# VHH binders against q7zyf1, part 1

All scores and structures are predictions.

Target 1, 260 residues: q7zyf1
Amino acid sequence: ALRIKVISMGNAEVGKSCIIKRYCEKRFVPKYQATIGIDYGVTKVHIKDREIKVNIFDMAGHPFFYEVRNEFYKDTQGVILVYDVGHKETFESLDGWLAEMKQELGPQGNIDNIVFAVCANKIDSTKHRSVDESEGRLWSESKGFLYFETSAQSGEGINEMFQAFYSAIVDLCDNGGKRPVSAINIGFTKEQADSIRRIRNCKDSWDMLGVKPGATRDEVNKAYRKLAVLLHPDKCMAPGSEDAFKAVVNARTALLKNIK
Structure headers, positions and changes below count from the first letter of each chain, unless a header shows other numbers; antibody chains are not in Kabat numbers.
F, E and O stand for the ipSAE by ESMFold2-Fast, ESMFold2 and OpenDDE, each averaged over both directions (binder to target, target to binder). V2 = 0.75 x the mean of E and O + 0.25 x the DockQ between their complexes.
[cut] marks letters that were taken out.

## First folded at step 1 (VHH)

Design a1 (framework vhh_7aqx_2)
Fold by ESMFold2-Fast, scan of step 1:
Structure a1 (fold): chain B 260 residues (1-260), chain A 124 residues (1-124)
Amino acid sequence: as target 1 above (260 residues)
Amino acid sequence: QVQLQESGGGLVQAGGSLRLSCTTSGRTFSSYAFSWFRQAPGEEREFVGAISWSGGSTDYADSVKGRFTISRDNAKNTFYLQMNSLKTEDTAVYYCAARRYLGSYYFPSEYDYWGQGTQVTVSS
């Protein structure tokens, strides 16, 4: 009997509990510490003909429970990290969730030995989508995380996510508690992914090139050359790289026509 | 969107019993955890009892433990609060509440949906 610890993280109302409920509806034995903002349950799953006992901790996302959540990050094998595709702020909060976990686990940030499944949730919603699949996938894969589009309401993506997630945790345990090398074929670097995301979130052409307003022609061209080499289609296979490259080219053109 | 409506409130003598019901209008009844809260005049809304989304776990405020029982009927999209051995201090407006979130059932801020409230008056 292999026993693993899984926690769910994410802002309030992103649908974390609905995802867990949807998958575990008839498999879950609830045990509640609800007054402290942690719901605990136990379930059994079969992966590769092995029975695995899963301890699931569904952590309240409210700031009120910050002190309590910190005690539950340690000894975790897997994290289900959830955001709402219709509310961009919940996606932007993911870096804050990772920072909170890293602070509790120590200065080394040993999250590299934890399996993360990112759930871009509520894809069934008829309201306007605020976070594109390419954006969520890029953020996730740049960190070595699994990425899934999910709907707790329709059930879409839920079983696929949990099956891949638990399989990855089994692989982690079988590999001495470390992620197997080349588990995900990324085809790009963290620097490339970070640059693409930064460019997508820029407000103007100066920000896109990473220069101060009023930069000289030489400064603009230097910044452009650095980004053009980094994001060139021949050298970068990251989701969104083509759009980021075009944005950089257009930013340079816009700035240079206004510089003598 | 889900809507909650309470019924079964009223006037009762001390030592008597009442059963409150809360019905939902949504299709996702089984995906929600439910609780009862109450509010006396001039006081804050306080927790009374909770039932988990699975129905396998219940919890109660110490003041009502042993006297009140919460239950749910998924086929009727309804959950209940059976109140026995009522005391004058149980007089309050009783609210049913639902949450999609498995977090704390203790705090009103954790709840997505609320009923309009039903008055319970316990006379001496």
Scores: ipSAE 0.000, ipTM 0.107, lowest interface PAE 16.1, mean pLDDT 75

Design a10 (framework vhh_7aqx_2)
Fold by ESMFold2-Fast, scan of step 1:
Structure a10 (fold): chain B 260 residues (1-260), chain A 124 residues (1-124)
Amino acid sequence: as target 1 above (260 residues)
Amino acid sequence: QVQLQESGGGLVQAGGSLRLSCTTSGFTFSTYAFSWFRQAPGEEREFVGAITWSGGRTDYADSVKGRFTISRDNAKNTFYLQMNSLKTEDTAVYYCAAVYGSRFYLSPKEYDYWGQGTQVTVSS
């Protein structure tokens, strides 16, 4: 009789409750947790032919819940971390949510033993997208988090996310509350991820190669070789690596054109 | 068929009281959070008050705190807005709204279902 605690986090109006509704509507039983002053839902799901009891807490992004929501973080097996792909500030706030959770859990609790599913939500929106899929995926996977593109409105990605999420939590519980030792190579390193993110945010070719304006031909070529090896398609499977590699090649060409 | 129907609106003098009711059908009442919004002529719909699906939490707009009280009756599939010490500024069409899940929202766009609205007029 597995029992797991799941919380959802993210800014107001990113669609957290709509995601939960879309998946859990028919099996949701409302309850109230008096000690922390917040509602939660109880559902039963079947994963790998086992019945799992899930307690779902929808973390409020509203100021008046701040004082009590910190108590929520304890004894959590899974987190659904939601942002709106049409509002970049909701994505940028994710690091703040993680920092808050780490602070409240303290040294006794470790987020490394919690399964995170990142939901890049509202992909059905017809407005301009502020956070590219490769950016959201890179951020998520560099932290060891699951990543999904979702639409609570259309239902796209919701069932896939919950199935993978619950399966990962079952694996966690079967390993005594610790993530199984996975030798699965995610296809990239933190250095590769940091380089791709830096290149994406560069304002000019000097920044892309990580050199100062006025660098010599030798310095440009050394920086290029380092990045070309780091981001080579055979060695880097990180989201956005192909675009970053292309940008690096083009930056070198542009800079060398003007160097004696 | 989902229905939300307001009742209890009308004309009242400043300082008076009214109780609005929202009767619902076509969904599992206990799994929804409920809110009241209002709209004055030429203005946007604004948040008035809300209650979570369990009834354990409520919230109100600053302009109505201490004067209005929201409540729910799961056995009757109905929720209420008790309005006391009414002011002329409270004159508006009042709408009831429902959203699936444990929490309520300040933004109208987050709500699944809406009533047709009921007029509240407060005379000086």
Scores: ipSAE 0.000, ipTM 0.204, lowest interface PAE 14.6, mean pLDDT 78

Design a11 (framework vhh_7aqx_2)
Fold by ESMFold2-Fast, scan of step 1:
Structure a11 (fold): chain B 260 residues (1-260), chain A 122 residues (1-122)
Amino acid sequence: as target 1 above (260 residues)
Amino acid sequence: QVQLQESGGGLVQAGGSLRLSCTTSGRTFSRYTFSWFRQAPGEEREFVGAISYSGGSTDYADSVKGRFTISRDNAKNTFYLQMNSLKTEDTAVYYCAASYLPWLTKSSYDYWGQGTQVTVSS
């Protein structure tokens, strides 16, 4: 039987342990408050008619573990990277988690042989959502990571995430331990992803086009043409590209109505 | 392996302070992560606080954060739990535990003391 090692990473209170309990124990624990330590679990799953033994290490987000984290990063086939859609700071912390893992894996910081599943958790929450699906998906897929919307409370997305995650790990093992990153990121470039992210964070039409307030008609049209070529639907398949392109078109229309 | 022995438990008034000690014998003290757990009657054993093998990192349960402090003295092969602003709900048997890894769940610790009773009266 194939043996795989999985770790979970993310800030305290993002619901990381509840996701694992929901799947592995088939029970949600609503009053589970935080992961305050490293916990170890073993489960058996059947993927593509194969029995897989999964060793799961649920890693706390606390500085306490810094001195020994390198022991847990070694020989990992998969990472479940969790954030809370209602707390943007947990999403922003993901880059820090990746940086720590790269540092601990050795001098090259290579993560190319590891499958990552990003869980945008707590989608059932009635509180204001601070990280939209397109934002989380773009961040994830630009890095070659799987992306899932999950709720440990309702069970939404949990089984789908683990099924796809384990299937991807099996594919990685069958491919000589190498992740087919190019297949995951087909259809867009880093420049396109960065532009979509920038446009999404803009709140006025001048910023969306990258021009200063008071720009001329010619300057507006020049900026628009540059972005339209970059984000054209025929040229860009990145998550959020359609919305970004529409935002750029609408920004141009709004600005040109008031420019002579 | 290590052997652990708690001391310093007793009866204390709410709002008071108490310091628990855990003395160790056996293998090299400085290579272990040490923790305190507690168990109230009818409840499961719960995590209270931990200190890393180097002493550079500490972690606490949210219910005791800001009130309890864990420390270690490698020269004395002893580690401590300083408990301030005690509440009646802190009443429990307190256990010290040791692991060579930074495990914080009760099932992951390798060595345990026999426990010391702390009773906080109103």
Scores: ipSAE 0.000, ipTM 0.162, lowest interface PAE 16.0, mean pLDDT 76

Design a12 (framework vhh_7aqx_2)
Fold by ESMFold2-Fast, scan of step 1:
Structure a12 (fold): chain B 260 residues (1-260), chain A 121 residues (1-121)
Amino acid sequence: as target 1 above (260 residues)
Amino acid sequence: QVQLQESGGGLVQAGGSLRLSCTTSGFTFSSYAFSWFRQAPGEEREFVGAISKYGGSTDYADSVKGRFTISRDNAKNTFYLQMNSLKTEDTAVYYCARSLYFGTYRYFDYWGQGTQVTVSS
């Protein structure tokens, strides 16, 4: 039987445990380890008539359990990386989670051969959403990660996420432990993704084009041409690219209105 | 240049069978997962079925489970949708799609142009 190890990562209170319990309820054989901040269980899934034994480690996200979490990163095939769409700080913490894992795996291990499923959780929340789907998807896809909108409360997206996740892990195992395709961004590059994220965070037209206030018409047009080529709809399929391109076009128009 | 091309669509009576093919070129076929989608007039495009990179896993929409089978032939750079026990509600344009990962409808980077399937009562 193929045996795989998966872990959950993410800030406290993003709903990691609820996602795992939602899917694994009645399929999960719990093993008691609650006192150390790691909840562990075993489940069996069937992928293409293959029985797969899945060891799931639901890791407490609080800094209090940092030293305990470090012991459980090794020999992992899959990660369920969770944030709360209603609390942007949990999304901003994702790079920190990746850095923590990379540090513990050291130079001999890397995350390139681990399947990541990013869960934009609590989409059913009654609170205002603070992280757009396009923002979460762009971050995830730029890293070659799977992206899902989920609600542990309603069950939305949960089964779809786990099925895709397990299938990707099986494909990785069948490919000698290497990802079938190196981290290839579908329809976009890292430079395009970085530019979209930068533009989304800009508050004024000068900043959007990457020019200083008071830049000349030529400087504005040069910056515009570079970004317009980079983000053109024919050249960039990244989530949020259409809005970023529109922002760049509008920024140029606004600035040139007042430049002689 | 990446290309996906559907074939095998047509008119069939309810209870009948059809096999759709998606022939591909311009990339290493064995490196990708593939899916079938369909779109009926006036409705959203819906997922039908998927097959993983190595053919080890398949997934189907509840509406077609038990009636449709997806398969792949890496030697021919082609994948298939065998449709059995067809119903009038299966009438739609069927699209094939390529993805890096199995079952994730949001990671499709290339699509075929579609093939019409019409099921008469």
Scores: ipSAE 0.000, ipTM 0.113, lowest interface PAE 16.9, mean pLDDT 77

Design a2 (framework vhh_7aqx_2)
Fold by ESMFold2-Fast, scan of step 1:
Structure a2 (fold): chain B 260 residues (1-260), chain A 124 residues (1-124)
Amino acid sequence: as target 1 above (260 residues)
Amino acid sequence: QVQLQESGGGLVQAGGSLRLSCTTSGFTFSRYAFSWFRQAPGEEREFVGAISYSGGRTDYADSVKGRFTISRDNAKNTFYLQMNSLKTEDTAVYYCAAKFGYLTYRSPSDFDYWGQGTQVTVSS
């Protein structure tokens, strides 16, 4: 039987342990290893008529447990990377989590051969949502990661996430321990993703086109043409691309209407 | 090739102080956690203090808390036990120990390497 190692990563209090507990409590054979900030368990899952044995390491996200976490990054096939949709700082920390893992795996280890399932958690919360679905999805898919909206409290999205996650790990194992080439199938580039995120964060039409306030008609049109080609619906399938393209078109119209 | 060597032991009056050193060679010092143990005549080895691989965590036996301090110097491949307010009950052979790991460790069976021991005698 295929044996895989899965870890969970993310800031303290984003609900990592609740996600693991929600899914695994009925399927988990507890082999508790008393480690500081790491809960260990074993479960069996059936994917495409195959029995898979999963070793799960639920890693505490607090900086206090940094020394313990470092010991457990090695030989991982899958990562459940969790943030709280109500706390934008937990989303912004995701790049830091990837950097920590890359640093601990060293020069011969890389995350390109690991399946990541990004969980935008706590979608059941009635608090102000700080990270839109399109924003979280764009960040995740631009890195070749799976993206799911989840609620450990309600159970929403949990089974769907784990099924897709384990299926992707099986595919990785069948592909010689490498993630299947997905970059060509994503339908957008890092430059397109970065441009969409930049435009989303812009406060006015000058910023959206990347021109200084008071730019000439020619400068506005030059900037517009560059972005319109980059973000054209025929050339960019990224989440949020349609809204970004419309924003760029509207920015040009607004600026040119006021230019004599 | 791997070696741990204690120094700084000796005879001291009750209420006095001693600093023990453990100098290491043959492994990458920064990758190891360290502990001090002691053994009095006719007794088993007792945990005294521990320091994590980064130096960010320390741990002590209740009998020495507030009196002993463990520290490490990665540049010198050496770690220390500063012993203050010594009591006659602190009389023992003191051993340094090294573990490839990230935490503080208390069990003698956890350790990869041991020093030869250094005698500490506290007189009344």
Scores: ipSAE 0.000, ipTM 0.115, lowest interface PAE 16.8, mean pLDDT 79

Design a3 (framework vhh_7aqx_2)
Fold by ESMFold2-Fast, scan of step 1:
Structure a3 (fold): chain B 260 residues (1-260), chain A 121 residues (1-121)
Amino acid sequence: as target 1 above (260 residues)
Amino acid sequence: QVQLQESGGGLVQAGGSLRLSCTTSGRTFSYYAFSWFRQAPGEEREFVGAITKSGGSTDYADSVKGRFTISRDNAKNTFYLQMNSLKTEDTAVYYCAAGLRWYTSSKYDYWGQGTQVTVSS
């Protein structure tokens, strides 16, 4: 029987334990309590008519448990990364979680051999979102990660996430490495994704075009042309690309009003 | 910019079914999450259902859960609302909506013109 190890990671109180409990037929608890240590579960699932034994380690998200967590990163086939769509800081912490895992795996561990599923959790309770679906998906897909919108409270997205997650792990195990991506499925490049994220975080038009304040008209136009081609709707299908392209066009217009 | 066009509305008896369709622009379809809203005469526009960009997750208003199903067909640049076990209180103008963000509130940037659904007793 194929045996796989999966771990869950994310900040305290993002609903990580509730996702695991929902999947393992434990009832959702409306008043979430922070995870205390490492919760361990064993289950059997059937993927593509194949029986798989799954060992799930629900990792405590609080910094106090760092020394406990670091012993469990090794020999992992899958990671469920969870954040709360209503609390942007939990999304921003995902890069820190990846850095922690990479540090503990060292040069002997290869993150490219691990399937990551990102869960944008608590979609049921939020009329105002701190993290757009497009931003969460862009971050996830730019790293080759699966992206899911989930609600532990309603059960939405949970079964779909686990099914796709386990299927991807089976494919990876059968092929011995990261799954090759078909060229027809490549809607954007890392450069395009990085540019979109950079533009979204820019405070002014100079930063958006990647030029220094006081750049000449020619320098502004050269930077604009590079970004306009890179992010053109006909050339870039990345989440958020249309907004980034509009921002670049508007930045050029604003800057050229103030220079000759 | 994306343009949305609803179809499939009409008159139906209580207990019946209707399928609404919303057709969008070609290449932009994959960028957006989609939702259905409805508005009865004299009422504010209310959420009915939503589907994420990937199609992997859906959400519904409590009043329609178990009766309505939202789905999308990326090959046809179309998404749907399958309405079963219709009630007279489902009578409303139904609007499709698209956004780069998924919400259960009316925060979508693009809207269709609306299609009338009338459920008779």
Scores: ipSAE 0.000, ipTM 0.096, lowest interface PAE 21.5, mean pLDDT 75

Design a4 (framework vhh_7aqx_2)
Fold by ESMFold2-Fast, scan of step 1:
Structure a4 (fold): chain B 260 residues (1-260), chain A 120 residues (1-120)
Amino acid sequence: as target 1 above (260 residues)
Amino acid sequence: QVQLQESGGGLVQAGGSLRLSCTTSGFTFSKYAFSWFRQAPGEEREFVGAISWSGGYTDYADSVKGRFTISRDNAKNTFYLQMNSLKTEDTAVYYCAARLYYSGTLYDYWGQGTQVTVSS
């Protein structure tokens, strides 16, 4: 009896449609209408011994379809957010996808009431991998999103992702469309996760500490102190925190050798 | 004021080459990813190619892979589309577009377009 709405989001050619088709091939009949850029299908799944009807909207990622996509964000219970592990730009674009959805839903439509499953897709192409698992997992978990490594080509991760995704949506619906009030301490904050991701992408020691080239010893030490407290092993359990903390320590040491 | 201005379009024979440029102003070029789109008469606007904010990653439509190359020059605040082995079906108005490096499909800025005509 339960009916849920799911949409897929992500850049063109990241394999969104292939993921959906791989899992739902016998229960999902894709019908592409190029003029609107939305593929619609319906499937039935069994979660916790219940039959659930799922309406799936596979949304084209091109800006030409922006206006049409906006009409389909409403009343969504789940989002499958897809990127290609071989093309870092598709991963970098995920924040833009979230911004687009937030803009359309407005202040009354809180995305905190929506289940997100992030699919790091095309893992079968590991030789061309541009986004490490730790990086994708950290981004996803910092937002409270589910994270899966998937390959539409091999089928790896697909069933696991959909089962976890639908189970989470059922739990949300059973709580009246609100996330359970759970004190799940994941061991890190958004600020900690954002700092780790920033540090991981920094090209030099000045950038790692968030200071301008030529900063004074006092400015370097102040920035270091803030980051060291934030990323200290006793306070941060986030994936990549130990490497980020080590990088910050090393950056300070390198800069102070050359600063008066 | 933010502006994107295309140049380098024109008439070329099939099998020939053209290089499109998009010169930008009014924003921090290095923080943006760039794309090219095209629209042929009576057809939908389609994606052609993209380059990430770092320049480390590029993406192309299947119809142009191996023939077109996108590149960027941060010092000149300009990005390019090198078009080789042009076909008559490449005839279209070409648009340059810019998005913040974290944007998915939201393009913040668009150029006015430049005509490319490929004759047989």
Scores: ipSAE 0.000, ipTM 0.166, lowest interface PAE 14.0, mean pLDDT 77

